# VHH binders against ATP-dependent (S)-NAD(P)H-hydrate dehydratase, part 37

Target 1, 310 residues: ATP-dependent (S)-NAD(P)H-hydrate dehydratase, of Phaeodactylum tricornutum (b7fxe8)
Amino acid sequence: MKTWNDGKTIAIERCVLPLDASLHKGSSGRVGVLGGSARYTGAPYYAAMASLQAGADLAFVFCAQEATLPIKSYSPELMVAPVYSASDFDPVRLVDDMVNEIGDMLPKLHCLVVGPGLGRCPLVMKAVARVLELARSQQLHLVLDADALYMMSLPVYRSSLKGYDRLVLTPNVVEYQRLFPKSEDNNGESMEDASDEELAAATIVRKGAEDRIIVDQRQVMSCGEEGGLKRSGGIGDVLAGTLGTFTSWHAILLDREAVSTEDLPLSCWTACCAVKRATKRAFDDKRRAMTAPDVLHHLGQALDEMTRED
Below, E stands for the ipSAE of ESMFold2; O stands for the ipSAE of OpenDDE; V2 stands for 0.75 times the mean of E and O plus 0.25 times the DockQ between their complexes.

## First folded at step 15 (VHH; framework vhh_7b2m_4)

Design w2 (at its last look DockQ between E and O 0.45; V2 from the best seeds 0.00; counts 0 for: pae E 10.3 > 2)
Fold by OpenDDE, look of step 15:
Structure w2 (fold): chain B 310 residues (1-310), chain A 123 residues (1-123)
Amino acid sequence: as target 1 above (310 residues)
Amino acid sequence: EVQLVESGGGLVQAGGSLRLSCAASGFTFSDYSVGWYRQAPGKQRVVVASISSGSYTKYSNSVKGRFTISRDNAKNTVYLQMNSLKPEDTAVYYCAADEYPLFYSDEGSYDYWGQGTQVTVSS
């Protein structure tokens, strides 16, 4: 399965939440984005907005206090919550407060996207680790990207999600190599014989010209949709957010017993197709001037075209 | 019909105590975070205290150590115990409820609001 048309029927059936006007706000997906620091505010915005554009009802951004105003200024559609402050001098309190605030919200989410603009502050990583543990305990779907992937490359955190099957990782080639140094041959292709028990249960979206969906160290599908000729910053964040929506839908459908955990890779694949198509549209429109907002702009339309029945 | 009804306000001397109650009806109270807000004459409405559905509490700096927010889900009621009251605490106190606990702020749209109860602290 490479192109959207190859898997359209099954993807729509198993991965796309039907539109229903009778549903309450939030019923079509509540996505949290844990990210955003004093230095990075765009990434969490792109992820959160992508989730909304993809069809989630609510997007929450958990970020540093310093990132709150900027992110709010980007869009009023996001619910932005400061969960820590870089100026806080009490590390224990900082971690506890962050964990408590985010932890309190976790039951309200269908998916938590972790990593966009998170930074690599050890203290924040400690808090995030605890949040991930809580999330896991509640069987919350997780999408890890960017700095969260870095976090998972660290031995102290790598085992925290061992065996967790509601986990999506979104590494690029470099990040993938960092996470799985033994899994790639000299040509950069995944080796089927490489086993990593710690992350084996995760669905891996290896980003590239062709996005690869990997489960248990095996490529199970790939997205061969065309995504334009320009690589702009923020597209990965858009994908992370889009995955947030599709994983949320998976969570909802799973709860309805309409799907199984085995369908998660297909949800990921579908998200990849959507983002690639959106990117293509954005590129066709803006060409060399294309940036992440353009991809966001086209994401809804791309998905609509993908999911409309002939 | 969704209702939040505040009670317990009144006139008290400085240093005194009051206990406010907010009775909720018409929605699943236990799933909501509840906050107390106050608005003094000529001032903006500000958050005083909040309690999440998970009983996580937050306080403004101005009331920290003096006020305690609590909830009784069985009674669909949230309480604000106000001790060591000061004239500066004089305000209309409002109860607000929101399904998403992390987003209480001094300003914003919340799901439900009470009509408020007057608290007057005399010097």
Scores: ipSAE 0.023, ipTM 0.514, lowest interface PAE 4.2, mean pLDDT 90
Fold by ESMFold2, look of step 15:
Structure w2 (fold): chain B 310 residues (1-310), chain A 123 residues (1-123)
Amino acid sequence: as target 1 above (310 residues)
Amino acid sequence: EVQLVESGGGLVQAGGSLRLSCAASGFTFSDYSVGWYRQAPGKQRVVVASISSGSYTKYSNSVKGRFTISRDNAKNTVYLQMNSLKPEDTAVYYCAADEYPLFYSDEGSYDYWGQGTQVTVSS
């Protein structure tokens, strides 16, 4: 599958949650975004808004206290909750307090997106790692991007997700190389590190001009949809949030026994197609002036066009 | 008809213990977060403790280590075990419920409130 038209029929059948007038609030996807720090407030906003624009019913942002007001100011429809304070946290209790703050929501979510704007404070990463362990224990689908991918490059955090198959990682080429470093034999031929088996069950979305979908170190699909010629900051966050929605829909369909766990890569491929098409529309409209908000603006219409019946 | 009914309040000496109960009816209790609030004479109502549908707990700093919130989904009941009580704990205690954890919504937006039960801690 190179473009949406190549896979449209199977993707709509297995990855798209149908609209239904009898649905109640929250039945079409509940996405949490764990991210945002005193310095980085835009990234979690883009991810959460992308989830809504892609069709999730509810989007929650769990962030640093210092990010709460900026994110609420960007968009009032996001449910924003502080889970720590950078200027006023207790190093002894930070981990337990974050777990308590977020744990109330984990059973209510279909997917947790972790990483956008999270930062790399070691104590925050330790707390987030405990949240990831809890999410796994409840079989919650996870999408890891940005600083959460950095966490997965550290052995102490990587091992906690060993073998987890409800896991999506979204590295670019550089981040992918950090997650799966190559070693060379005596003849200079590359081979995979033995630790790569830890994340073998995860679905990897390796971002680029062509997005590659990788499972167990094999490319199983690629998205060659045409995007825009401008690479604007924040489009990766839009993809992470869009993946949150499609992963949530996968979780719903899986619970209904309408699909199997092997369909998660197709859900990720579908999200990549949506973002590429939204980016193409935004670029055609704005050219050099395109920014991530323009992509958000076009995301819903791109998806409507993609899923429209002939 | 949805109801939240508090019980277990009363008069107790400082250092003593009480166990409050909040019995729920008329909704799917296991899907709801429940919390305890209190209102001291002449003061605004403030959060004491909450427990999510997944049994995750949160406590105000003034009660942490002394109070324990728990739930029994089979009995549609939430409990507040109050130990090492102080005169400052004297208040009307209310339970509240919402589908989402109580800290994500303004208390005016919560789905349900109880009628309250008086706790009086004497010196």
Scores: ipSAE 0.000, ipTM 0.340, lowest interface PAE 10.3, mean pLDDT 86
ESMFold2 (binder alone), look of step 15: mean pLDDT 81; pTM 0.825

Design w3 (from v6 with D31R; at its last look DockQ between E and O 0.01; V2 from the best seeds 0.00; counts 0 for: pae E 20.1 > 2, grease 25.5 > 24.2, SAP .672 > .668, placed apart)
Fold by OpenDDE, look of step 15:
Structure w3 (fold): chain B 310 residues (1-310), chain A 122 residues (1-122)
Amino acid sequence: as target 1 above (310 residues)
Amino acid sequence: EVQLVESGGGLVQAGGSLRLSCAASGFTFSRYSVGWYRQAPGKQRVVVASISSGSYTKYSNSVKGRFTISRDNAKNTVYLQMNSLKPEDTAVYYCAADEYPLFSDEGLYDYWGQGTQVTVSS
């Protein structure tokens, strides 16, 4: 499968949660975004908003206290929770409080997106590692992006999610090379013979002009949808959030025994198609002036068009 | 119908103990975090203690070491054991429940009880 039309039927069947007016709030997906620091506030916003625009009912943002007000100011649609303060340097308190606050919410989520605007503070990473462990123990779907991918490049954290099959990584080319330095040939193509046992169970969305879906160091799908000609900041965050929604739907469908874990790559592929189409629309609309909010603006429409019967 | 009903309040002498109960009905109690709040005459309502759906507890500094919050999901009940009571603890005590407490401002909980009076005499 390459273009949406090539996989539309099976993707709608296995990846798209049906609309139902009888459903309760939150039943169509509860997505958490763990990210946002004093320095970075846009990334978690884009991810969280993307999840909503993609069709999730609720988006939660777990961020630094310093990021709370800015993120809330961007939109009233997000539920934003401070989980640590950059001014608090009690390492034990910071980590424990963060883990406890987030940990209480994990059972209520269908997916946790980790990384957008997270930063690279060692204490925060330590806390995030514990959160990931908790999430795994609860079989929560995870999407790792941005600084979480950096975290996974560190030996101390890389093994923490070994064998976890409800895991999506979203590296760009550079991040992918960092995570899998031996998996690419000189042309940047995936080498099937290179295996990484620690992340082999993860679904990897290698972002680029053509998004590639990789499982166990093998490309299984690629997104052939046309995107925009401009690469703007925040598009990756939009994808991460969109993946949050589709991963949430996967979780819900799994619980219904309607799908299998093997369908997760298809969910990821579908998300890629949606974001590419949204990006194309945004670009056609604003051309060189296109930014991430424009992609967000078009995301809902793109998905609607994708899922409607011709 | 959703209900939170507090009980166990009353008059007690300083140094005494009370155990408050809040019985919940009409919603999935086990999914909710529950908190105890109190409002003294002429003062704002303040949080006393909270317990998450995962049984993580928090206490205000004023009651730490003296009060204990607990829950029984089988009974849909949250408790506040109050020991070493002081006149300053005199207030109407409220039970509140929220499914997503991390995102709720004070007073914006999903559900509130009617309150129970606690009076501590000197």
Scores: ipSAE 0.019, ipTM 0.339, lowest interface PAE 6.9, mean pLDDT 89
Fold by ESMFold2, look of step 15:
Structure w3 (fold): chain B 310 residues (1-310), chain A 122 residues (1-122)
Amino acid sequence: as target 1 above (310 residues)
Amino acid sequence: EVQLVESGGGLVQAGGSLRLSCAASGFTFSRYSVGWYRQAPGKQRVVVASISSGSYTKYSNSVKGRFTISRDNAKNTVYLQMNSLKPEDTAVYYCAADEYPLFSDEGLYDYWGQGTQVTVSS
């Protein structure tokens, strides 16, 4: 499967949650985004809004206190929850307070997206690592991007997710090489030669001109949909959030026994197709002026076109 | 794609000076923090200095007051001016770039140069 038309029948059947007016609010996907720091408020916004635009019912943002007002100001649709304060924090209690605040919400989510704008403060990373362990213990689906991928390059954090199959990683080529140093150093076809068994159960979305879906160290699918000629900042965050929605739908369908765990890679492929098509529409509209908000604007329309019965 | 090329290494007498350059070819260089690391024979790589995208600098204790890091975003270049050199400064010097680096010996940076040898004779 290279383009949406090649796989749309099976993807719609196995990856797209049907619209149903009789469902209660929250039944069509509840996505949490753990990210956002005093300096970086846009990335978690793009991820969370992409989740909503892709069709999730609710999107939560767990961020630094200093990021809450900016993110709420970007859109009232997001449920923004401060989980620590950079300007008024107690290093003795920060980890426990952050874990407790987020942990109370984990049972209410279908997917947690971690990393956009998170930063690399060691104390925050320690708290995030505990959140990841707690999420795993509840079998919560995880999408890790950006600074969460940096965390997975560190052995102390990587080992806690060994063998976890409800896990999506979204590295670009450089991040992939950091995660899998035994892979070939170029951007060629040797991606299937990765040998890190710790993450063998994860679904890897290796981002690029062609997004490659890798499971158990082997490429199982690729998305060759045409995007745009401009690499706008924030499109990676849009993909992470879109993956949040499709993994949430996968979790819901899995719970209903309508799909199997082996369908997660197809859900990730579907999300990649959606973002590439939304980017193509945004680029055709805006050309050199395209930015991530333009991609967000087109995401829902692209998905509607992709999933029409005709 | 960002590439880093170090230059300016060589042999210098103790007490002398040397200026290292790290030239980058990426268009987004101004968003990156840049660090200089060094690795002496048989030793672990250690951090020397860093400069953030906002031009904030940090130095290891062993080089404070002797080394100065600076950047020129118009030329996509970072410099390390090394004064009052000691034989203990002998090492391969690497530049590294990352949007969100830690200032630590185990710094995990996205991009690394190939290194330039600095030898300080007694």
Scores: ipSAE 0.000, ipTM 0.104, lowest interface PAE 20.1, mean pLDDT 84
ESMFold2 (binder alone), look of step 15: mean pLDDT 82; pTM 0.833

Design w4 (from v6 with G54S S55G; at its last look DockQ between E and O 0.63; V2 from the best seeds 0.00; counts 0 for: pae E 9.0 > 2)
Fold by ESMFold2, look of step 15:
Structure w4 (fold): chain B 310 residues (1-310), chain A 122 residues (1-122)
Amino acid sequence: as target 1 above (310 residues)
Amino acid sequence: EVQLVESGGGLVQAGGSLRLSCAASGFTFSDYSVGWYRQAPGKQRVVVASISSSGYTKYSNSVKGRFTISRDNAKNTVYLQMNSLKPEDTAVYYCAADEYPLFSDEGLYDYWGQGTQVTVSS
């Protein structure tokens, strides 16, 4: 599948949660975003807002204390909670405190998006790694982007997600090469690459002009929808948040036994199509002036048009 | 319909203990997080403690180490064990429930109890 029209029927059937008057608060997707630091507050906002604009009912942002006020200022619709403080840093308790601050919400989420604006402080990464292990133990779907992908390039963190198939990674080309370096041949034998085997069950969204959906190092789909000629910062965050919603819908449908785990790549492909189409609309509207908020503005309408019959 | 009813308040001397109960009805209790809040005369309502649907607890710094929150899902009840009470703990204590609350003073909770008075004398 290359364009939405190629896969529309099966994607609507297996990936789109229908609107229903009997739905209650939170039943159409509950997405958490773990990200945001003193320096980087916009990325988690774009991801969380994209989740809402794509159709999730609730979006939570778990961030540094210093990011709380900026992110709340961007939109009152986000439920923003601090999970550590960079200025009042307690290295003895930070890991346990972050787990404690997020842990009561993990069972209530359908998907946790990790990485946007997270930063690379080693102690914060250690705490985030503990959150990821807890999320896995509860079978929570994960979307890892940005600094969470950097974490997965480090051996100490990568192995804890070995074999996890409720996992979506969203690398660009450079990040992909760091995550999946080619295995070196050894006298005519291929060597097991611990990096490749550890994440073989994950669904990889390799971002580019065409987004490639990869499982076990094999491309299973691609999204060739036209996006636009401008590569605005923040569109990756919009994709991560949109993936949060479609992954949440996948989790809901999986719990209903309406789909199988093999449908997660199709959900990811659908999210890629949505963001490309929203970007195309935003670019046609704004041209050189397009920014990530313009893509957010068009996301809901693009999705509505994609999911209409006819 | 949905009701939260606090009980167990009263007058106690400093250093003493009280156990508050919050009995819930009219909803699937095991899906809800419950928080305890308090409001002293002339002051804003503030968060005291919370317990999630999975049993994870949080406490404000003013009560940490002295208060313990717990839940009994079979009885649809949340408890607040209050030890080493101080005069500044004097307040009306409210329980609140929500599926998706955040631990904060502003508390975005759907359901609130009527409150129970706790008075700590010297």
Scores: ipSAE 0.011, ipTM 0.502, lowest interface PAE 9.0, mean pLDDT 86
Fold by OpenDDE, look of step 15:
Structure w4 (fold): chain B 310 residues (1-310), chain A 122 residues (1-122)
Amino acid sequence: as target 1 above (310 residues)
Amino acid sequence: EVQLVESGGGLVQAGGSLRLSCAASGFTFSDYSVGWYRQAPGKQRVVVASISSSGYTKYSNSVKGRFTISRDNAKNTVYLQMNSLKPEDTAVYYCAADEYPLFSDEGLYDYWGQGTQVTVSS
């Protein structure tokens, strides 16, 4: 599948949660975003907001205390909670607090997006690792992006998600190379013969001009939708959040026994198509002035157009 | 109709014990975190103990080691075992439930009981 129109029918059937007015709040997806530090507050916002714009009912942001106020100030639609403080010098307390606070919420989530604005603090990474373990134990869908991908490039953390098939990674080209050394030829093309047992079960969304969906070191899908001519910051975060929604929907549909785990790549592909279309719209509107908020602004409309029956 | 009904309060001597119960109805109890709050005369309402939907418990420093919060989802009930009671524990005790307590302001839980009086005499 390349263009949305090529896969529209099956994608709507297997990846899009039907609208139902009788549903309770949260039934259309509860997405958590673990990210946001003293230095980075925009990324988790973009991810969380994207999840809502894509159609999730609730978006939760788990962030540093220092990031809480800024993120809340960006939008009242986000539920934002501090889970650690950069000023906390007790490493045990910091890690335990994070793990416990987030851990209590995990059962209530359909997907946890990890990485946007997370930073690379070793203590935070340690806590996140524990959270990921908990999430896995609960069979929670995971989307890893940004600093979480960096985390997965570290041997100590990479093996923690071995064999986990409810996992989505969203690397750009550089991040992909870091995660999968020797998986690409000299021309940057994926080599099918490369084996990585640790992340083989994950669905990889390799971001680029053309987003590629990779499973078990093989490209299974690509997004041929046209995006914008500008690559602004935050678009990756928007994709991560959008993936959060679609993975949430996958989780819900999976629970209903309406789909299988094998449909997760299609969900990812659909998310890519949506973000590309939104980006195209944003670019057409703002051109060189386009930024991530513009993409967010167009995301809902893009998805509506994609899913509306003719 | 959502209801939280506290029981088990009363008068007890210092050093004594009480067990509070809060019976919940009208909502999916198992999905909610529940907590006990207390308000002494002339003081603000404060959290005493909480238990998450997953069973994670938290206690205020003032009651740690003396109070135990527990829940029975089959009975839609949360309990507060209060041991080694002190006069300072005298207050109206409230049961509260919240689906997302981490994201709620203190005191702004979704549901509250009417409270039960606990009086500890010296």
Scores: ipSAE 0.230, ipTM 0.662, lowest interface PAE 2.0, mean pLDDT 91
ESMFold2 (binder alone), look of step 15: mean pLDDT 83; pTM 0.838

Design w5 (from v6 with S104E; at its last look DockQ between E and O 0.79; V2 from the best seeds 0.00; counts 0 for: pae E 15.3 > 2)
Fold by OpenDDE, look of step 15:
Structure w5 (fold): chain B 310 residues (1-310), chain A 122 residues (1-122)
Amino acid sequence: as target 1 above (310 residues)
Amino acid sequence: EVQLVESGGGLVQAGGSLRLSCAASGFTFSDYSVGWYRQAPGKQRVVVASISSGSYTKYSNSVKGRFTISRDNAKNTVYLQMNSLKPEDTAVYYCAADEYPLFEDEGLYDYWGQGTQVTVSS
């Protein structure tokens, strides 16, 4: 299964939440994005907006206080919550407050996207680790990207999600190598014999010209949809957010006993296809001027075209 | 019909105490974050205290150490214990409820009460 057409029928059946006008607000997906610092505000915005454009009802952004105004300024559609301040010099308070603020929302989320614009502050990482533990304890779906992947490359945090099967990682080639240094041969091809027990239960979306879906150190799917010829910043964030929506839908469908955990890779694959198609549309429209907002702009249309019956 | 009904307001002398109550009906109270807001004459409405569905509490700096917010889910009621009241605490106090308590912004709350007057005399 490489192109959307190859898996369209099964993907729509198992990964796409049906539209229903009788549904309450939030029933089509509540996505949290944990990211955004004083330094980085665009990434969490792209992720959060992508989740909405993909079809989630609600997108929450948990970010530094310093990032709240900028992110709110980007769009009124996002619910932005300051969860810590970079000016807070009390590490205990910072971590506890952050954990408590986010922790209160976790039960209401279908998926938490972690990493976009998060930064690499040790205190923040400490708090995030606790949040991840809480999330796991509640069986919340997780999508880790960007700085969260860096976090997972650290020995102190890598084992925290061992055996957790509601986990999606979205590494690029470099990040993948960092996470799994023994899994690739000199030619960059995945070696099946390298077992990483700590992250084996995770679904890995290895980003690239062709996105690869990897489960238990084995490629199970690939997205061969054509994207754009330009690599712009923020596209990874768009994918992370889109994955947030599809993972949320997976969570909802699981609760309905309509799907199984084994369908999560297919949800990821579907998200990849959507983002590639959106990127292609964006590129066709703006060519060298394409940026992440253009991909966001086309994401809804791409998904609509994917899911409509011919 | 969703209702939030505040009670317990009144006139009190500086240094005195009041306990406000907000009775909720028409929705699943236990799933909501609830907060107290106040609006003084000629001023904007501001958050005073909030309590999440998980019982996490937040207070404005102006009331920290003096006010305590609590909830009784069995009674669908949120309380605001106000101690050491000051004339500056004079305001209409409003109860608000939101399923997604991330915001101090007034416009994001799902439900609001009609308010109760608190007057602190010098």
Scores: ipSAE 0.024, ipTM 0.499, lowest interface PAE 4.9, mean pLDDT 90
Fold by ESMFold2, look of step 15:
Structure w5 (fold): chain B 310 residues (1-310), chain A 122 residues (1-122)
Amino acid sequence: as target 1 above (310 residues)
Amino acid sequence: EVQLVESGGGLVQAGGSLRLSCAASGFTFSDYSVGWYRQAPGKQRVVVASISSGSYTKYSNSVKGRFTISRDNAKNTVYLQMNSLKPEDTAVYYCAADEYPLFEDEGLYDYWGQGTQVTVSS
């Protein structure tokens, strides 16, 4: 069983950005969240706020115009920008506008989190696919959750990320089965014509009571940290945002040549530990009343406790 | 020291043209989005046009088709070509810069110039 105490020393050394390194605005992580649609505004908020609460300096939300006001109303801390309008279904205009708006921001980010509240409109998925290709071409670290994982279950979009190792996928058990239908962890009843090899270089965070960290279809780590007894909507979004911060810190440390690409799974494991501990604190405080904002409230203190005493 | 300096303002008859310049110094200009804002007497400052680090342009409805924003990264300068000027265009014009171009529509820019007066007579 692996809890924070089992990996604390190496995780602090290789995954936690020192506070002294935050001498300039944005130097402790710049996380973008591409998500939010006319129907789903809470998910991108939880992801972006979790990034800030986990220690990122800046969190941007790139969303549907229709989601801008609701998300801005949730917190002034977030930099919310419309990147498309759901009422405009001209594929050429929507794709070009989103690529232009987000593309100028990609070089300024350390990590792009894609999926929370994104929706499954085919036009939007086409535009997002172009953004993902552009992000890969710039070696930007990606965290894909929710509807972005649905996109990766579709062959037309999956192949564009073949072999990409700056990629984190965050499936639950059901989503994992759809992404890796022939894996040994499935029941063997897949009828999909899919290739598990396309995403073999990605770091997979398979969410559950224990979070499993999987690379090349082999579990390399697990987080057995105790969480809460209540499953609240939005905790997955909190994890996606927390992963955004730790992946950003990984990117910063990688650029400083302080770590190697092989340390990304440990960064993901560390984020899982943080969210489990924050959830445990929130659950102890609120019990059946716990919601995702309670987990957000405890995230920073959980991380401080994890890193304060060695 | 980070500085933005506007120039090119003045008095122009209605229907005339002016070209405003915003010269930047003290930062890596090519990484920044630049916006032009204007403030008429007794009014709030409002966006006129913006240009991203990748040269993507946006315009307010009141100036579309009449104003053109452009940038020259080699000279660290952004221009606003103002054609078919109307008395309603009379204002102090400010340039502003922000590395995070998603702020230009919101007016939350890190750096601002001192402004240049544009007066359009009838």
Scores: ipSAE 0.000, ipTM 0.249, lowest interface PAE 15.3, mean pLDDT 84
ESMFold2 (binder alone), look of step 15: mean pLDDT 83; pTM 0.841

